# Designs tried in a protein design chat: VH-VL binders against Putative dimethylsulfoniopropionate lyase DddL (dddL). Part 4

Target 1, 232 residues: Putative dimethylsulfoniopropionate lyase DddL (dddL), of Cereibacter sphaeroides (q3j6l0)
Amino acid sequence: MHSLSERVEQLRLNDCPDWLYLLHEFDALYRQGSDGGSRPIRTHRKRVRDSLALIVEANPAVNDRPPEVKPVTAHLGRALDLGERGAVQGMSRALARVAGRLTWEYGYEKVPKALARKYAYCEILGPRGPICAERLILGFVLFAPSTTYPQHSHKDIEESYISVAGAWSENDAAVHAPGSLILNRPGLEHRITTGDLSPCLLAYAWTGSEERLNQPGMKLSSPRKARIEKGI
Short names: E, the ipSAE of ESMFold2; O, the ipSAE of OpenDDE; V2, 0.75 times the mean of E and O plus 0.25 times the DockQ between their complexes.

## First folded at step 1 (VH-VL)

Design D01 (framework fv_dalutrafusp; at its last look DockQ between E and O 0.01; V2 from the best seeds 0.00; counts 0 for: pae O 8.8 > 2, placed apart)
Fold by OpenDDE, look of step 2:
Structure D01 (fold): chain C 232 residues (1-232), chain A 119 residues (1-119), chain B 107 residues (1-107)
Amino acid sequence: as target 1 above (232 residues)
Amino acid sequence: EVQLVQSGAEVKKPGESLKISCKASGYSFTSYWINWVRQMPGKGLEWMGRIYPGDSDTNYAGKFKDQVTISADKSISTAYLQWSSLKASDTAMYYCARLYDYWGYFDYWGQGTLVTVSS
Amino acid sequence: DIQMTQSPSSLSASVGDRVTITCRASQDISNYLNWYQQKPGKAPKLLIYDASNLETGVPSRFSGSGSGTDFTFTISSLQPEDIATYYCQQYDNLPLTFGQGTKVEIK
């Protein structure tokens, strides 16, 4: 009697409509709006969209990860509420559908204690899943009110942020609203600040080599105080 | 300008209760840890514990756990250290100090509150 | 708990002398070490943060070095106003802990 080992069929993206619809919202997010006349931004948006299209077409595996929460996720509800009122309400609603399935992480071996209460990110698409991809990472970053994310950079990774909810600033240069895109070129040092009234929810995209995306390396480079003193 | 102003000196008897205060100004009170540090006469500095006023999260050193209570009133930007029953051994200078954002160094200190407990 | 051991407990030196204080941690604390100065009757003042960074407004004669378990605080040229007790403090793990202090006097 050959015990027919029930081959648990690997779930794929087309079997998971909530994840698929979330990816559609990412596509829309990077398709909509102006590039502000910036060639690098235009190129990045195209790269993200093209990569995403190919990934979706390939119907990738979906590997559910154990849900994990962080202290900052207490603010997720409010962030989603705010997002539903804004320019990217579709994204907020789509994210809300899968909110209970998210794996929130710090990305650092050792996170400053204060930051650990005010920050976390989750990967949606990438080498870590749940939607499997090797050449693109999509996810969300959540900040509590009055948060300063320390200066950092990404080696050989191009990064973009688009606000889903809340106001935020990078390098004290401008106040960004929902729907606005910020591009961080590889090696560009950047610091993020959020307002004191509302949480901030950012969608992010990483592009780079498979090797780099599999081992992105996240490290705080210098003490915050030293950077502040230098006006960074 | 960031300032931490502590309540005045206290003279108490053993068994009495006490609550001293640290009023903060010049920054977002809810965004930084407030710490309490004890210094017994002629001795070194001892970290007692801390509070995050934003959510009232608290941590204590083992030596001070259940011996004192740290609290905060964010409506008036004030942190507190309290004893339910003082001992003679509680005689010391008590400092409140702000922990710099995301890092574990104390950049601003109160002027200290001297507590004397004697029969 | 992480124990911080300072050496020496006290020292006396002349104006202009180089003064060195050491602090040893019971475990590897990376560079998560600060140095404070406390003058008599005053609250402590931050001098060095993260083992080697000079706090704003602090004279350049003060410096710090080290990582892991062994740290050094140095006054390159001792001044009369430097009479104080100096403390190291780790923030690698809770509870936060201080060294026992080093009393610096002038001959």
Scores: ipSAE 0.009, ipTM 0.528, lowest interface PAE 8.8, mean pLDDT 90
Fold by ESMFold2-Fast, scan of step 1:
Structure D01 (fold): chain C 232 residues (1-232), chain A 119 residues (1-119), chain B 107 residues (1-107)
Amino acid sequence: as target 1 above (232 residues)
Amino acid sequence: EVQLVQSGAEVKKPGESLKISCKASGYSFTSYWINWVRQMPGKGLEWMGRIYPGDSDTNYAGKFKDQVTISADKSISTAYLQWSSLKASDTAMYYCARLYDYWGYFDYWGQGTLVTVSS
Amino acid sequence: DIQMTQSPSSLSASVGDRVTITCRASQDISNYLNWYQQKPGKAPKLLIYDASNLETGVPSRFSGSGSGTDFTFTISSLQPEDIATYYCQQYDNLPLTFGQGTKVEIK
């Protein structure tokens, strides 16, 4: 007979089938073997899967977050439609089930107006996500067509992106199609440029210590900072 | 092939300064953390600290923060562990080790540098 | 700091025996634990990473299990070349910490 406990019963992952299904699709995405077999990529894929399995087995708390949208989320429906036609259709369908419950954010204190219209991210599993976890962050980044995402780095966080929908390039290199994984090593700067015909939806995974994942210290590289670091 | 080669054994007196080295080859030196681990005679392993050579960022175990300085020279792919004033209690084997991941395991180790501090 | 405690501190077993070493963390470290082998006069060598993953080139008789605070390292059939001290190491938080080591000898 505890009225407060009755009123504020904590939801757990096993009580939330749509969230659980989305996590199953993350597992499937990081289990895919056709898009890179290098040792670092295989190790990262397994690390994400193993961490996710432990988290799911622990049946973590699920906390309803207030849904929020950003201008770029007008593109979400098209991105999901494109993903449903591609190699990662299961993920697109799972994400569609929870689309109205997502909290889209920028992650930076100040964002240039041009960029603010063209991107946003949402955390699904993590310290700030609806599904509570301390040592793994899983989420999505959505980009409008023809978006250039400025250089940034994560020195103490291992980060990967897997294309769900749309095409993109990192540092003007090869085009990445749905299903392709890019592993960003800590400390390396990168620049993401999306194709001009469609939005781009990326799934991301961050692994790291509890301390680092709670406060990743994201900061956009500026021309002034880059010059100072290069001694000019 | 990846290799970490450490400087040779040192015999010092208390109060002397010392700088030992760990030279890396066979990989991008600036892309991996280099860690220093102490092993006192007959004792276990103790993590001392690490450096990311790409930007010279360092982390130290609290016990070692005021005892040693960790540095690196990117131009010669070499990491260093330095004491301003050695103590007899610094007598130990010192290993450098490469961290495979930003936050993981040590995949390659140097052969060790034996430091003996005695009067 | 996260304290890592190994048990036993030393053991002697016969060739072919199953050897089990345990490691306990003072707080939850998920699966962020590695096992190293150190032979006399040599640098340590990675055997198991992330609690249960066998490093490339390491014989299959070595295995690891566990998560959270309690971890186990097993040699299914002890060989003469396995004479060494074995260390667990957590990497969930800085400072990185090792267990005190378990010395394995052949009878």
Scores: ipSAE 0.273, ipTM 0.723, lowest interface PAE 5.2, mean pLDDT 85
Fold by ESMFold2, look of step 2:
Structure D01 (fold): chain C 232 residues (1-232), chain A 119 residues (1-119), chain B 107 residues (1-107)
Amino acid sequence: as target 1 above (232 residues)
Amino acid sequence: EVQLVQSGAEVKKPGESLKISCKASGYSFTSYWINWVRQMPGKGLEWMGRIYPGDSDTNYAGKFKDQVTISADKSISTAYLQWSSLKASDTAMYYCARLYDYWGYFDYWGQGTLVTVSS
Amino acid sequence: DIQMTQSPSSLSASVGDRVTITCRASQDISNYLNWYQQKPGKAPKLLIYDASNLETGVPSRFSGSGSGTDFTFTISSLQPEDIATYYCQQYDNLPLTFGQGTKVEIK
């Protein structure tokens, strides 16, 4: 006796041109400066682009996630306007086409209450989707103006951030230009501080073992620990 | 200049203990995994395990789990591989190697430590 | 554990010959594959990382390609100094594993 089961059509990347175009903009973003920068940065850029190319070639599943907002997402429209006026306007336009479908969230780790109104991220590609992948996570981080974010440090995950819109600095250094990359490697800690006048939108990429990317544990650097260690 | 300098060759009998070392210099010791790789005479390379000296986290290949101990001393930038009871089958060249990143390639290797265990 | 099968186990070739070594993974490892050279009496040395990227200072006669489960390492024109054993190594998952090695000799 046969059991007839209905096969629900699984959306795949090639069926979803707005998602595919957004991934093309990620590829372009990571191509910028591919021959420049330090060796760790060049290696990371190529690793992200190569991984993305393999994922796109495989025509992965696309599983829509319920849209969700956070307090900071009130700033998204302004961030997209700023990005459209800059060197990465293609990214801003592609992101705008899917903006209503984004699932903004905090990480799996407890987020400090000081950040809850000033920060959120959304995953575009990764184990949770919407574009399914096991060995790469891509997404966006949105910051309110006047935000200090102590970046997560994890020995099993390499993280990068690329400026899409807004003014920001790393460890009190000068503002990074659009398309510039910060590499947050294991054992290194960075602090992002955003400017006072506009929101800041960063693209991010995580590379790491398949096991870790499927169950990422993220720990923020402790501001209380840092103050105590500095004698405050 | 990044360097990994290993302790000298050892000649031991079965049942003896041994601890060999890998002294790192030229970089932040606590920020990179140090791996141990075995090469038996005339054979290929075998990954034994690794340590992240910053927090002492370790991983072992299954065949070496409970056969060796990997440790590090941050104060002298030194990683160790040790046996509580050597076997003749432990006769091999042992290399330490640094991972370029948390998961990637071994960019610097020690010169190797030959361990000979004979009955 | 991911098994890495290298072929051939040894080969002999003349100076100037094209040399090809293959490496097969027991499961999809994307492009997370490195190639090392080990000369007699020496520690291994990285040549190729992430399947196809040349390490700094490595001559362009060395190349790598492949993804998924099948990978190829090529020496386009064998030189006398290329006498060595070559190893592939995956880093997609722990434990890290090497191929058995391919010994390259001059006829």
Scores: ipSAE 0.007, ipTM 0.597, lowest interface PAE 8.7, mean pLDDT 83
ESMFold2 (binder alone), look of step 2: mean pLDDT 94; pTM 0.946

Design D02 (framework fv_dalutrafusp; at its last look DockQ between E and O 0.01; V2 from the best seeds 0.00; counts 0 for: pae E 10.3 > 2, placed apart)
Fold by OpenDDE, look of step 2:
Structure D02 (fold): chain C 232 residues (1-232), chain A 120 residues (1-120), chain B 107 residues (1-107)
Amino acid sequence: as target 1 above (232 residues)
Amino acid sequence: EVQLVQSGAEVKKPGESLKISCKASGYSFTSYWINWVRQMPGKGLEWMGRIYPGDSDTNYAGKFKDQVTISADKSISTAYLQWSSLKASDTAMYYCARHEYYGSGYFDYWGQGTLVTVSS
Amino acid sequence: DIQMTQSPSSLSASVGDRVTITCRASQDISSYLNWYQQKPGKAPKLLIYYASNLETGVPSRFSGSGSGTDFTFTISSLQPEDIATYYCQQYYNLPWTFGQGTKVEIK
């Protein structure tokens, strides 16, 4: 009696409507609104949208990661509440549906005490999943009130932030509100600060080479080659 | 901009108590570690310990554990280094420094130093 | 504790010379190493952080390299204003520890 080990079929994006709807909100986020007359911003938004469209069309694998919380996630509820009242309420609501499935991370080998309780990020789409992609990373960054994220840059990665909730500033240049997009070109040094009254929730997108988006030592849950062949 | 201003030079006798201060100006005193570094005359730098003013968490180098006390008053953005009973061997320059490190990033701010002389 | 062995303890060189200082850690500290310059009566000044990053405002003649246990600090062309004592410092693990220092003089 050969016990047919029921090969648990790999879940795909179309099988996971909550994730799909969240990606739709990302599409809307990068499709809607003004580019402020900025060609680089326009180009970046187009790249994100085009990449996302191709990824969604390919119906990528969804590999749920073990949920992980960080101290800052205590503020997530308030951030979502605020987001639901703001310009990007759809994103806030869509994120809320999957909030219990998020893997929050620090992204540092050693997290400074100053940030350990005030910062975390989660990947939604990318090499680390849960939605598998090689050419685009989408996710969220959460800040507690009164947070200073130190000056840093990304080599060969173009980054954008769009506020879902809360007020924040980059490089002390302006105060940004929900719906505002900030573009960080490769190599651009930037520092982030948040207000003292409310948490700040940012949606982020990374574009770059597959090599740069893939961090060394990451174990891929699915064959990378298969995803590349599908343009994911 | 962050600045650290330390208290003035001290001349003491063995057995006396001493508390020196490091006052910080700038943003978020409670969010970053304040370190104390000793430098004996003509010698190198020695990390003594640190305090996180936000919750008064402290770490000491083994050599300095129970030899000194590091504290902070967040209400006035000031860190302290104190001795209950000074020794001649405590004669040194003492620096406070704020350190900020994030991944590959590193920032520090140093006080001007406090010279402590202990002699009979 | 992580021991930092710095070499040499002192050196004398001519203006324009290449100066090299080494620092060895007793264990792997990745790139968590700083280089400081200290002039008499002054607090240490950060020159290089995270093994090879030049601090803002520091002249390009200063550089750092290395990872793991072996690190090198270099002054490509020694200038008169570079007379000082230089220290490596690890901040990989507590307690933070410094090298013994290298006194740099000009002939």
Scores: ipSAE 0.015, ipTM 0.580, lowest interface PAE 6.6, mean pLDDT 90
Fold by ESMFold2, look of step 2:
Structure D02 (fold): chain C 232 residues (1-232), chain A 120 residues (1-120), chain B 107 residues (1-107)
Amino acid sequence: as target 1 above (232 residues)
Amino acid sequence: EVQLVQSGAEVKKPGESLKISCKASGYSFTSYWINWVRQMPGKGLEWMGRIYPGDSDTNYAGKFKDQVTISADKSISTAYLQWSSLKASDTAMYYCARHEYYGSGYFDYWGQGTLVTVSS
Amino acid sequence: DIQMTQSPSSLSASVGDRVTITCRASQDISSYLNWYQQKPGKAPKLLIYYASNLETGVPSRFSGSGSGTDFTFTISSLQPEDIATYYCQQYYNLPWTFGQGTKVEIK
């Protein structure tokens, strides 16, 4: 039996319009409201948009990843429906076109049992995403209703979340509307708490050094780590 | 509002120890890196290292690794730069500086500097 | 370590002159480049971050441009209070590194 070696042509972003359209929606999402935010928020939005523009221009490699689901992904359809009816409907429609190709995962070496059923993320663009990049990560985080998610501060990574669908609050304070940006600032523990009636879908962006962005796994917040070590 | 106030000038002899300080106010001390920058007489700026006071994580430039110790005391919002045995070549101005927390070395606030003179 | 090379090391110019300073990185640093001003006897002051963004309160006569390895800092119309040494600094990867400085004088 003779085997003809498959010739593999590297798919690139321009070959993949549904991925490209999703990236256009990320650009639009980070463009809106940029004149009115605080200086840290405006600078972050600019860094994300500038990095994304350079990446798109470079026509990067696109590599298939096997689709993967998590318990929380049962909520994805409703999250997309809610987003389509809201302020960011273009993003929801673009995400829906690739929804079956997403690889949902956890970002921690150890994931608390309760949290594992309540959230997951998928990387769209980055070192491990379908669209290859080294100094920018874009993706989505999906939360079940009534979820408290510890927001770990990454001292060398700028991290933002923008609501696509659903309501959430930070540290049980004011509820954030779709399109709102939360910029993860070092120090104070930040907790995302989602409403009890619907799921919550956030777009996220990380900027930082290649060294840090390539580091696998996130660590959960110090209070959880300290509680585990102290028997809490 | 944000302030970094450094300890006063020091005149020392070779072989002596020294610990200079940088007291922060007007912000959450544990949420920002504190950096130390050396400026030798008539020379440019040289990054020495930094500390994240929240967890005491440190980074040093290679030439300063094991030559100085960077530390912080969270209870009094103070960072330190310390020598166990000063050399004449340690004569310099030393600045502390805060950088923004978004993963960059952007130094937005600086201390006034501490002049260290080491001579026999 | 990323080497930052400034040119020139010093310059003299008249009030009102356009002043340019260049900074070259030993590798691609994207736009992760800052410019600082240091007046005699004072701590450095941030003027420009991320290659081209003016820090709050910095006069519009200051500007920066470039990406990758080649960066330019410009004073469009030199003023007497601009006498200082100017430093570029990369923040792409540790260790953070500065250029050697450019001393700007009036003459």
Scores: ipSAE 0.007, ipTM 0.545, lowest interface PAE 10.3, mean pLDDT 82
Fold by ESMFold2-Fast, scan of step 1:
Structure D02 (fold): chain C 232 residues (1-232), chain A 120 residues (1-120), chain B 107 residues (1-107)
Amino acid sequence: as target 1 above (232 residues)
Amino acid sequence: EVQLVQSGAEVKKPGESLKISCKASGYSFTSYWINWVRQMPGKGLEWMGRIYPGDSDTNYAGKFKDQVTISADKSISTAYLQWSSLKASDTAMYYCARHEYYGSGYFDYWGQGTLVTVSS
Amino acid sequence: DIQMTQSPSSLSASVGDRVTITCRASQDISSYLNWYQQKPGKAPKLLIYYASNLETGVPSRFSGSGSGTDFTFTISSLQPEDIATYYCQQYYNLPWTFGQGTKVEIK
């Protein structure tokens, strides 16, 4: 009497071509613009690529988490179809291969019901991802159309978003195109608003200390901001 | 223009208390860590600790954790380094320096330094 | 704590010389290493961050390279105003730690 797991040796990244392919597409995504862009953005891109290269070279253990869906994941197929266009097509194809294995979740202890219907994220590589890493987090955030993701902050984490699909703006300023990298400074609150016709899929990278990435400390906007938005 | 301006030189006796300051201007004070770095006469640089003024979170090097207190006052954009009881071995130049976050853990701006001399 | 060791502790060179300083970390710090210049009587100044990136306003004669445990800082053509002590600093793990410094003097 033994289970299937008793017959299977520990899977490693090189045994998991779909996960490896996804990480290859993250490398490609963060390699774009390496011959251009601002110095801080180029330095961040290199930081992500360097960290990822070391992790891949180490051939880490792969332990898939139980699959989990959220209401927003009904939009994933549409987002992947949109992401098939142009420079980000490789990422969309790679993500589609593992779509059924993803653990979608919320990053906050308490999520307003309206927001809970319109967003979720999944960690691919990191302390809590299927691919274990301690100083780099790679994942995706998915938003429904017409979503306002309230101001949030963190500290001691270098964060970037790269648009895979859909239109969005940060702090209601500019509309970001697929393939564009937005580098966020920690401690500065960011508000994300998505367009009204399509879902929005963002790839994200977090670089930080081992200790800090295990406890990101994300916080939603203050009570004052929440009251204003609710008309109180 | 970004500036960190430190308080003036101090001459103290062992056992006395002291609080020195680092006043920031020209940037969002609450969005950057303020670090304190010691340099004993003729010696190299030693990181003592840091504070994030936005929430007063602190980190100390083990050697300094029970020797000094780091604090900040957001209303006047000023960070502080404080001793309850000075020792002769505290004689040094003390610098404040900022960094934004882990990925930018480099000190792009420094204060001019505060010389603290402790002698009997 | 991560120990940072610089070599040499001091050197004397002539104006126009290529000056090379090395820094070794007691463990792998990836590229999380900075280089600072401290001129006599002055606060330190950032020259190089993330091992190889030149800080804005710093002359191109300064450069950095390396990753992991071994790092190099180079002044391609030493100028009189470059007389200073140079420090490496890791920011991979708290506490931040500096090398002991390398004093650069003119012969």
Scores: ipSAE 0.140, ipTM 0.690, lowest interface PAE 5.7, mean pLDDT 85
ESMFold2 (binder alone), look of step 2: mean pLDDT 94; pTM 0.953

Design D03 (framework fv_dalutrafusp)
Fold by ESMFold2-Fast, scan of step 1:
Structure D03 (fold): chain C 232 residues (1-232), chain A 121 residues (1-121), chain B 107 residues (1-107)
Amino acid sequence: as target 1 above (232 residues)
Amino acid sequence: EVQLVQSGAEVKKPGESLKISCKASGYSFTNYWINWVRQMPGKGLEWMGRIYPGDSYTNYAGKFKDQVTISADKSISTAYLQWSSLKASDTAMYYCARQGYDFWSGYFDYWGQGTLVTVSS
Amino acid sequence: DIQMTQSPSSLSASVGDRVTITCRASQDISNYLNWYQQKPGKAPKLLIYDASNLETGVPSRFSGSGSGTDFTFTISSLQPEDIATYYCQQYDSLPYTFGQGTKVEIK
């Protein structure tokens, strides 16, 4: 009269070297470099790294979710190949080691079919990720070539993207190369457009309260409704 | 009923400016992309660019980026295609076409009737 | 840019004939391809989207198939009102590109 789960020893981060290696590569991505001149960017990088260090030190539970693929994951191999030839090759290699264990999903309750074919994301560390954490979310977003994706401000959540592979821009402002960080502070709205020759793989980080990160507001019926309401 | 109604035919001299229009009705104008497609006399279709009227976000085909400006006026549900200085090679039929909000629903479900632009000395 | 090549550039067929047009992409575009019909003096009309889906209100004699780089558009039984130029269009990547068109005439 015992549940099977109660008889199985809980895996923790130190038992999972591939996950730990991936987190070390996230720390490396958020390390301050020559491009860390902006105060908000430096503060965000430090917040992500400090949170990550505390989480790693606590040796959190690891609960692998069932692997899940989406149409866009057909591009993952090419994105990883591009990343291995670029400035962030350590991250690409680390991600390749866990590729078969990833749960790719959508952020909205309902996603338009065309957009659903061109993007997906996966949480690595967070309340729902394989590596359990309450006050930091780390993950990846994968885009097909020439994808335009709306991005919205997050209430009480600070969000960043760092390019792992491929080129992309926000609001036609600038092309972001591998290693570049873009910061989406609460109240700012951006759109992502990816380059036309290659898929785009972005690492993302969300910092915020436990309450907000557990319920980030992925309740939009479609990206169209969000754009109308927010005027982006 | 969804309709895209384009402005009338234009006859212009090289070097003149021109702005043609595409007026939308029967749907929420700010929720759909408007694309511009060129067809030179006796030739095929060529995509020039698009605009999302809700926020005026634009994409251009590379060869048209420095030749035309695409804009929209939400208050009158109208998209525009504009030249600062026309060339004889701009002689063509110009179509506007609606595309769904899904960024990669790249199909054009409703088209304007076309605006014939003739540029001659 | 992705180059779209149609074959043939023109054809002449009899009423009731099966007409087949092919479209080739210069790189893999999955199923992100549409087919349009343009009658003389008229704007284009969407017939097929996402390689094989028939647009609402379009007669069932029109069909599409294919994926990757090779696509086919078929009219199972050609009618007089089908005299038109047919275009494929990819939307895998910007800029969107069209094939050069296939002109269909009735004998």
Scores: ipSAE 0.000, ipTM 0.420, lowest interface PAE 16.3, mean pLDDT 81

